# Ledger of designs, part 76: miniprotein binders against q56419

Target 1, 326 residues: q56419
Amino acid sequence: MEGRTLEEVQEEVFKRHGVLVPKKELEDLAKALEEAGLLLTEKVEARLKEEEEKLKRERPMRLAGLSYPEGEREARAFLEAFRASYPGEGEEARVLLMPHLEPSRVPEVYGAALAALEKTPPPERIYLVGVAHRPLKEKAAALPVPFQTPFGPALPDLPALQALDALLPFELFNTPLAFREEHSLELPLFFLKGRFPEARVLPLLVARRSPELGEALKVVLRDFPGLLVLAVDLSHVGPRFGDTPLTRTLAEEARRRDLGFLERLAEGEPEAALAFLGANPTRIDGVEVVASLLPLLRERKGKVLAHRLDLEAPTLSAVGAGTLVL
Key: E = the ipSAE of ESMFold2; O = the ipSAE of OpenDDE; V2 = 0.75 times the mean of E and O plus 0.25 times the DockQ between their complexes.

## First folded at step 8 (miniprotein)

Design z4 (at its last look DockQ between E and O 0.03; V2 from the best seeds 0.00; counts 0 for: pae E 16.1 > 1.5, placed apart)
Fold by ESMFold2, look of step 8:
Structure z4 (fold): chain B 326 residues (1-326), chain A 107 residues (1-107)
Amino acid sequence: as target 1 above (326 residues)
Amino acid sequence: TEEERRIEELLIEAWELLYFGDEDGNPEILKEAIRLLEEALKIARELGDHEREAAVLARLAEALYELGDKEKAKELAEKALEIAKEKGIEYVIWEAIELLFELERLG
């Protein structure tokens, strides 16, 4: 019934097949088609409601057996191998920037994060801020449920999450289904939970920059001290990302922008870091998170521990990842 | 703003239909997602909301790709990319680029 009246359908059937279908029978057919479409929509809606209700209780692992081992023993060995990939020493972090890129692609960058965590007193809670890869109803969101890991559940810090929600001009708990497959939280959480098994977590996503989030988090962190983690990737360059073929010039530009961004953050100048990127021609992934969290990054000096622009040989493209402590 | 919230509601509903409702590969679910996205696109254009327009175009391109309309999917992804690059809308840039790369790799 794509915009046709029943009379038009009746006439077309008669012209094609020589059969006059009474208007009542066409009305019955139209209702049957409407009911069939409604039933399909209802089944999808019921399934979505069921999945949403499951996510109101817990967030299960989606990448176990794919990006990291499912078994706890193997997961611990995996985590220690990553630490061994970074031969340097870390520094204490009050703020940690780490990637969410597939861990096997940048092992020393994750290793540097683990080295920083070794120097960091165990926090009561971790504010884990990732990048939303699915639309959110608001600029940012949280999911206040246990996140499953091979090391056991990462429990939410409900009082801190409630305090944060109360300070925002929008509902923080707004898009549970967006968390179902969100790797920017799951991959860093594996490493964080492995090192701080007792820490509670505030699992946060940013879709669009929110200055209000950064202001609210500054207040919440005073009442609920913890480790702030920015789980973000850096440059994305090459044909996979819409560029001309990856050249040495493009790769050097990406590296320069990654390091310039990180170094300005390490100087405590996040506005200068954002300004350095301009139109963000190498598509640094972390811009919206950094722009949201400016109040937490200003005048906080630190050190870049690691950086890698990782080549995807089959696609002739590259992705940057870094580890920064503040 | 009520109109801006309506666009977000349509985007979420369409995303839910597209990603959680496509398990049996039913094209009627994809068509319903497309209808919602077309409604959201109309509202975003009436508001002059370039950020939401780009986001809706990217999602519409993805839905059309899943439906098998690869030429229209490419057209809309290129439009979404154009707007998103002009306005610096990072997540839309990523979505559009990934879809365009997939379309070129398969074609």
Scores: ipSAE 0.000, ipTM 0.273, lowest interface PAE 16.1, mean pLDDT 85
Fold by OpenDDE base, look of step 8:
Structure z4 (fold): chain B 326 residues (1-326), chain A 107 residues (1-107)
Amino acid sequence: as target 1 above (326 residues)
Amino acid sequence: TEEERRIEELLIEAWELLYFGDEDGNPEILKEAIRLLEEALKIARELGDHEREAAVLARLAEALYELGDKEKAKELAEKALEIAKEKGIEYVIWEAIELLFELERLG
């Protein structure tokens, strides 16, 4: 109902369904929705509060058995199969851009990430920067707790997280519930933990561009060196995202934007990458992450290892995914 | 009752999967949510709970819409609306109408 009057809703219902709902019934309905919403909200709030208290100790797996195997043996076989899906060799990464899309949709893109990780010396810590698909209280957040994986817990680097918090003009440890279901961290972390079991992790989310985050991380990385991972997807096009069904023209535009973005990043020109997207009409997911990390991406040359625009056939929509090393 | 508690648990779990579900389109999350809602629907029908039946049908319709099954989404939304109108379940009437409008707008 945001922005429509009850009269407009009444008229639309009448036009579409031939039913004139009295304004009073619409008011009663809005109230019943508020009351039902409130009851669901109270039970949900009570559960969310309990879940928030659990998140003070650990972040459990949410996608185990859905997106990846829960068992360690099966999880290792999963990693090997994904690595096998990419026929190439990787490059050493200091910065890795990889997807957070459902792994089964873009196996070779995750395979390219694994190939890069094979050429990367085991880092002491991983700065894992995901996209907040939920509102954060601040522009960015961190969750300083163990993240469960089939390979055991990914342990936080508390000293590095504290150093980062101290350099930010806002509280870094905000909105813990945003991490509970956030797949942009969980899915990449599966692959990262499987490859680097001893690495500590800094799980970070970006909701809105934070130049302060990039500047702070640049300082922290001097004292706390590690692998920087951008867990981001690329274009989102089609009916699920407000477009017409995927056409050749729309797919070509999505690919053009994805590759043009990644290539400019590979050249060490992240500002040019952002400028190339303009208003971002194909909705590249990673824009706010890249905009936040500009100080860390400048002048770094690298290579695009993989790209795919994956069709979701039921919705005639598509999502872009890529793997870039710097 | 234990059955009512089970329906509530299933609905909360399904809602968590749908609300927190992958904007990037993990179909397995949506399929799991649908499975949970189908179980809840079965229990609601066994209990003769038309309110929960209508509510679950509306949520199933939404999940199916997100999966891209617009035809089945429309069918379930219409059924939810029918039950909700007959029983005077105002919040389900609204949810079903909103979904039907969205289906028509994008159709």
Scores: ipSAE 0.026, ipTM 0.535, lowest interface PAE 3.7, mean pLDDT 86
ESMFold2 (binder alone), look of step 8: mean pLDDT 76; pTM 0.750

Design z5 (at its last look DockQ between E and O 0.04; V2 from the best seeds 0.00; counts 0 for: pae E 23.0 > 1.5, pTM E .754 < .8, placed apart)
Fold by ESMFold2, look of step 8:
Structure z5 (fold): chain B 326 residues (1-326), chain A 107 residues (1-107)
Amino acid sequence: as target 1 above (326 residues)
Amino acid sequence: TEEERRIEELLIEAWELLYLGDESGNPEILKEAIRLLEEALKIARELGDHLREALVLARLAEALYELGDKEKAKELAEKALEIAKEKGIEYVIWEAIELLFELERLG
């Protein structure tokens, strides 16, 4: 492609958007961007190093006042409201699959998780496995620091984390900045810490499937028993996810895929659950986590407690969320 | 420079394709926009041009969001936001915040 002049850019913007941007304004914008480029680079690098140093001491709340209340009393009431959204009985969990979708969108699915935790003896520690939304330097990562919550800090289980790190062929503590904004850990942790205020946490992220993580976790869980939590969402369908507009037929397909996946996991057949998805046409979020944790999911039978395909009618899109106890 | 002008041209062309893809609902138009943005990103990174990197990242995040790659869209929007906040690029800050809000609401 030939280079384009500012006049060509101006003409194309007007043709496509009905706005004539004077050539001088385009020139001024280009100069401002260029002049700030050097200062941005140095300031960004310094800022990132500062944030990384903060994350080596603690992980602060990022969603307080947005997704859940900041104050402990309000946060406790919030938990009770979510539990009430699921009128059913829970079941003891050795492994819990729960969502990381915005809680207000699937209140009964989080309520089902709380019902399961109600039946679960308080664990000494929680293995919280989320989905990395920022690149990791390795297939998986952990951040061995307190995670702040309205219920106090969730303290890391350092001996278990060190045992896990020692068993992996890569450094587990590899990408602190990836945790800065990671809602797949923060949102589930709010519910888990609220129910188990004394449990320590192993905050884990998976970027790409890692069979070695599952093998290592199987060993670590024998010596450091605890609750394993898969913090994952299910189908993502509709235009917001690169799909056609959601129809009743597509929604029924997404629901079938979600439930078929969960039901096969509930039968202790995680390989069959992955095979059922094939190319994952409804973009179930949890596939890399499940594929990593196969040794921990095999032969564990359980029950699907809740599922919702949350419809956003104005965007004709939907996201699935579920609660599974093994 | 020639490379900086190339990035800007790719950004504008990709923006036009994103607009057309949104109106038509044709995912192939969105995929072409993404291809152009990935080319622009590569050039910006090879030059060490973090300002243009932030602009490209914001557009790529939007394109990936529209195509349904929520995880990558969030990754790139967060990266764009951090760069833009340090520079004070209000336009990119607003775009990244709006996209991150939508991603948090949906996922």
Scores: ipSAE 0.000, ipTM 0.114, lowest interface PAE 23.0, mean pLDDT 82
Fold by OpenDDE base, look of step 8:
Structure z5 (fold): chain B 326 residues (1-326), chain A 107 residues (1-107)
Amino acid sequence: as target 1 above (326 residues)
Amino acid sequence: TEEERRIEELLIEAWELLYLGDESGNPEILKEAIRLLEEALKIARELGDHLREALVLARLAEALYELGDKEKAKELAEKALEIAKEKGIEYVIWEAIELLFELERLG
């Protein structure tokens, strides 16, 4: 790193390894490494390369034993408990919006998703669209490999993924390392695989709004029908996200924005949902995903099944989560 | 050395878990990261590696802050800052100061 800016190192790591390490983490790691005098750059590079090579074959579980049970028997009991946490009945979903927040924080919201899935005929394939919490080379990406779950591997739909790639103006299969730890796919996939063990999956990440993705998916869905799942969280408010500690006023504003967003989506007006948020001052997570999928959300009417603004007491912060069927 | 390699492995894994814990909002992930950092801290102290000690202390302080243990977070951040100032570790000085400032702002 002699004489290079952290941006140049990030860019170099990105160029060499296709991994955009969050600037802060890279800064932290690079500074830690610089200070440690450790050639950790080479070791980190070697490890990243090894992990990238592994990701050519499969995406292993990262959160097994942490967010959900690793064992199949325990995982089934986990699913049942989450379903039990939602006292209502679901509706058939053609589009499912569900959270990717830690399941234990919003059990009834995941329970509502499971209730919807109970009323949904088993799809041939699931288009699982998550949020990229790590930078991508392109606006969106896919990983065309099996994702490990306690219920066995979620297998990719390669023909549908290839059809999607062919319609996009950019390479869909980019930034494989962004998928390694991406919980926005892993957490919802646990529930989806548990309910639909035979469904193939298209694991997609969105970093920035891609209208091209929505248009391409609209075409692909004609030849490759399936369930569309938006794995997105809602408002992020409080000190962890740059606000003051959670107050009644801040919580009410977060709920207002979350519900206003979801209700407009339920009415089949995704553009109105985005417009309602404006500058998105409560930092709704799913904005870029919804903005990318507008062609698929228009005129679809549905129902909000659950919503929660969950307090993280240690940081006096809160995150919104919701379940919507269309 | 094998010990240096082990510290590096622990730090990389802990950093990954800290990030994942922050993004997912799962406190159990942060607890696992803390466990790894505590092991790294032990090794660093055994080696007399003040640089890694200060770095680990700063990260432990941050993780503890995220878990709501503000008192212990402050203690560890102050200790990290002390070591970092003595040894001229600029990054850790900044990290510790930023955390201490945040603790004061929210206290």
Scores: ipSAE 0.134, ipTM 0.593, lowest interface PAE 2.5, mean pLDDT 87
ESMFold2 (binder alone), look of step 8: mean pLDDT 78; pTM 0.761

Design z6 (at its last look DockQ between E and O 0.04; V2 from the best seeds 0.00; counts 0 for: pae E 20.6 > 1.5, placed apart)
Fold by ESMFold2, look of step 8:
Structure z6 (fold): chain B 326 residues (1-326), chain A 107 residues (1-107)
Amino acid sequence: as target 1 above (326 residues)
Amino acid sequence: TEEERRIEELLIEAWELLYLGLESGNPEILKEAIRLLEEALKIARELGDHEREAAVLLELAEALYELGDKEKAKELAEKALEIAKEKGIEYVIWEAIELLFELERLG
């Protein structure tokens, strides 16, 4: 309820339930919540500073036992099951687009990514570009520490990260807490580290489009070649995202937008892919990442290996996921 | 799976019945919505789908509130919040807090 006044709360309660709560009672509640919130704020701030100090040394697993197994042996079997969920063959990738949606929701989409990795020579490093779900201080950020996985730590490529930071007009390493719970890096990294255990990683987040990031990465990739991974989801439609209830028409439009976007990227035409979406009415998640990385996507032709628009039954909403190889 | 398709069908029908029951003021329609939501809750628990479980508990809480069972509505919203905090399901945390706030102001 950030930004709401007591009058707005009173009005909303009246609209929802036909009851007008006296302003004094709302004021008393607000005072009690403020006092409790101050105590929580002090404890939360202390905890966040502890977590920030830990994040300066490593990024621990947050989703082990929830989205993927914690044990290495079980994690290897998990990868094999996901690969088996995709019936097709992969293609060699210099650029890979893959999802960060919960893996159990789109197993064949992650399986397609694994199939592509089977055809891809082991890289020295992986440029892993996710979508920030927490505020960044700048348009993009990185965290130059080991990321823990069931397959061992994914070590940072410090020389490449330092070269990237030096080329940007903003500080790249100034938002470590944004990485604490960032699943858009952790979930794809599980699959990438499992297939390329020796590769170093550049863990990157984009909050807002940054042409400077794309130009800088083009320079860094010249001297530090590797695999570029766009860890992005596609359409977000339905009531959870501010739409009317999910209908067949909305779902069909979301699928058309997802595939049209991916197909234009596969043609080496990232500007056309963005133009196709216009105002992005189905909220494709990858737009800011693609808009940042245009210099790396132009003229790269490839193939869409998989796509799924996955229904969230409890919220009557859907999220799209795809696998694209360039 | 078949069970995943079943829970989706239950939720869609329950939501439509809840809307119709609210508009008509017909408690029998609301009770039917609750029955479907209770079946969906059972399936979500069998699947180990904590996100669906928490969301269905919220829908049940809203339906019970409309029937005038504010105490049970609060109980279910608190259960949904507990699951969501434990499992880190942010949108459910927010929705449960909003519902509990409305229940607290009216009780």
Scores: ipSAE 0.000, ipTM 0.127, lowest interface PAE 20.6, mean pLDDT 84
Fold by OpenDDE base, look of step 8:
Structure z6 (fold): chain B 326 residues (1-326), chain A 107 residues (1-107)
Amino acid sequence: as target 1 above (326 residues)
Amino acid sequence: TEEERRIEELLIEAWELLYLGLESGNPEILKEAIRLLEEALKIARELGDHEREAAVLLELAEALYELGDKEKAKELAEKALEIAKEKGIEYVIWEAIELLFELERLG
């Protein structure tokens, strides 16, 4: 980095590769790259370009063998075990809010999602809206390619994606590299594909609130009906997220915010849910997704099926996860 | 060299796994990232590449910090700092100091 600021490098990487590396990750990557003597070498650029070209054809599994089994037989057994972890019955979903946290941390929450899916007629298509943990060029993005799963590829609904793009004031098909490792899509998709093998998918990411997305989707859903899935986590508290170690008081506050958020959504009052969070001091992950989808969440009543605040013991931090049906 | 290429590959993959592990909250992903960094560290030492050694030690320290092993993170950061000071690797010096300050602040 001969005299360039991290911001200038970020901008250059973004301009050249369409990847906005978060400043911290850029710091870490620039650090790792500087440490490796790897300036964004022609090699890294070439690799990123190659990965981008691959993403024009398909999105490969990244977490197979790590978060879920790669083999179909083992993957089916995995689904059954997760379903078994939730002792309740589900309800039919038109909108499903589910986590994207590591499945092993909150098995019963994913089990509740599976229970809901059991009561849901197979949709023609699934609008899967995740959280962009990497920056996007636009407020939201889509990747119109097959996503690999142990159950076979999740195929995109190209007509519905095109209809959505046509209604947005920005290019929907932006930042393909942001999808490469995005677990907020991959983890929920495992469960969704396992339950609905024939459903087409619209893989969507939200980086920042986009009211335009919700309005556009509301129109698209009329001509292209389907299941809407919000793949979002809830509170993030503790040292990993800038707080003190988890205490009873901090955990109670996180749970209060999580449940207060979910309950207001269950009442069909998404604006009230957002207002309840205010400045979002417990860092609920799904706020930008919910803020983008307000037109689709209004007046829809439902039920909270599960909630967990899961302790990460090594860091004394915790993440909230929930399953909501509307 | 082939060894240098292998280190680069390991570091890139480790970084990807660190990111995924931190964001997803899967500790097994983080353990795999650490394994890759340990392999890179071994190769760097075999090559006598003190710059990469210091860099990888710092990455390991950061990964261990994120896993909550503050004691081992501190040990590795101090070792990275020592090598970096000896070899004049300024960026590693700064980053190791920053990590050590953060470890002290949260300790």
Scores: ipSAE 0.153, ipTM 0.589, lowest interface PAE 2.1, mean pLDDT 86
ESMFold2 (binder alone), look of step 8: mean pLDDT 81; pTM 0.784

Design z7 (at its last look DockQ between E and O 0.41; V2 from the best seeds 0.00; counts 0 for: pae E 9.4 > 1.5)
Fold by ESMFold2, look of step 9:
Structure z7 (fold): chain B 326 residues (1-326), chain A 107 residues (1-107)
Amino acid sequence: as target 1 above (326 residues)
Amino acid sequence: TEEERRFEELFIEAWELLYLGDESGNPEILKEAIRLFEEALKIARELGDHEREAAVLARLAEAYYELGDKEKAKEYAEKALEIAKEKGIEYVIWEAIELLFELERLG
């Protein structure tokens, strides 16, 4: 019932099913839903407390066997196949923007990221910044534990994470459960760990734009240099995302928004990139990450290596993905 | 009982996969969630547990909705609603009605 008045529900039920539900019955139903949901919530809450305790030690793979192979040999072959899907050469990246969308949907976009990593000297650490898909207690969060991959554990850079935490006006290690199912870190990490097996990782999530995070990261990167990775998707259009079915016009607009955003970032103009999107009508989810990281993106020029707006035919929806090196 | 415990484990895992499949945009994860929900449904029926059965049917409707299979989503939502109305399982009634409303709006 979130976001609807009882009167709106009442009228629509009558229009569709020929049953007028009195307002009192709707109020009673809402109360019963709260009571019944409490029991299932208690079971889920008990499970979540167990999972939270496990997450204080490590973050296990959730997508092995689903998005990428579980075995190391097969995972390495999978990684090489993605590189082969992008026939071009990369460029050295100090900052890499790459997607977190299902890899099989945008193989050449992930391939372009691998091509950039081939040109990039192995970093001591990777600042991996994803998009929180579950609420965080603060604007941003980190989880200072090993993240499992088919290539072995990606170890946290604890000194850099501690330095970052010390510079923020909020506790950085604030929402462990948000990392449990966070594909925006897991999917890019597969590719990063496969290419840079010795790099440590700072696994970071942004829920809402945080100028404080960007300023703190600029300071931490001076003492703890490394590769900055923005693991973000671009436009989200179509019925899955609250639009009418995808049309040619909507798809053209999504591509234009994606490319215009990426190209302005590539010119070192992140404020102009954000302004170009306006109210963000195609729901590029990278905006909160970019808005947080402005101090790290300003005046840094680079190149868009790949882009794809990928159609989900069954849902008549699409998601954009791109690869940008700075 | 042992069967009730197995139901809860399957239901929770399938529910988590449904969330993950939807958020990652991976239809194979959604299909795996469906497979686990179907196994849980079988257990709920063997137990004669109408609340568990209705809850699983509601989740199956949601999973098919996220896959873009409107016909199956409607089928499962209607099954969930039928059982929930008959047995007085009010939270499933609302969940099924809301999904059916959303399916009609998009149709």
Scores: ipSAE 0.006, ipTM 0.494, lowest interface PAE 9.4, mean pLDDT 86
Fold by OpenDDE base, look of step 8:
Structure z7 (fold): chain B 326 residues (1-326), chain A 107 residues (1-107)
Amino acid sequence: as target 1 above (326 residues)
Amino acid sequence: TEEERRFEELFIEAWELLYLGDESGNPEILKEAIRLFEEALKIARELGDHEREAAVLARLAEAYYELGDKEKAKEYAEKALEIAKEKGIEYVIWEAIELLFELERLG
């Protein structure tokens, strides 16, 4: 592309498709597409448009056959195996914090979530709040379409989503393409749908802290009660995340931050949890989600059911995961 | 051409998987990305397209780096750099150099 800056392409993609592609990803995609001889703009635009049109109807599985089984029978066996990996009993959850990391890395943490769900009466609806790993047009977004799972589609709660949209100072239904491959929703949804097949879902993503979201949800939850699920991971440390290889000291710091964060949440002190992290040097990804949901987390006492700092040995990096009930 | 179309499809899908694998922490996704990039690489070579070849090699280097295979990451980065220097593909030169530098920093 003679003369167009990556910023101009980013702006154009954003203007046309409502997707803010990170400059680096755009650079990479632009490079990839330039490398592919794709006049980036027209074919990418056409594909993005097609994908966007598909997302008006449903969100297909992206990780089926990769992170979890595609077939229902195998998927049920998968759930049972994960539940079996956690030897304890769960507690009833009104709020569930669970990971979105690759399930095979932290099976007992997902098992703890399943244990909690066993003690939780079937909710009418699930507010599933994930982390946007891609840029959003707004601080938060929702996708009001069925999400495919091996257990059938997770159907949206349209009335509750509409009520939420009406209370927000921004358009909630933005950046549909950000949902296409977002694992922070797909992975927890597998477990949630498997346990609560009849529950409606509100799939939400947070890119940046939105106090307005928490206040709006507090009002919506009054008229539309349901289970609140925070699908968040904890510390990200090691070379993949810009650190030195994992050491005992680094691992201890990551665990300290993870557990200190979760424990303060368990005590009903989400502001203290955020303050404890400060500049978040171990990169807990759930910070923006928690910061957005403060009104819903205050004064709720609960219990940490599981925690793991999982080593990725080939990269000498580690990711923290936890399960918390409130 | 049909081959060019197939290359584009493979490359885009592989790139999406590379990103998803990195973000999700699933190495099997990265392996699938690598498989698709290898197919794309074959097509690029069959077409005699050195630009596409260099691009795929750079992505393979990245994928192996994310998998923690520093030796293969280095091998592919060096191959990408060689072709890119010969053909004047500036962006691949920079990507390969950056990755090689990072590999040296961590070694």
Scores: ipSAE 0.333, ipTM 0.704, lowest interface PAE 1.6, mean pLDDT 88
ESMFold2, look of step 8: ipSAE 0.000; ipTM 0.413
ESMFold2 (binder alone), look of step 8: mean pLDDT 84; pTM 0.843
ESMFold2 (binder alone), look of step 9: mean pLDDT 84; pTM 0.844
OpenDDE base, look of step 9: ipSAE 0.324; ipTM 0.702

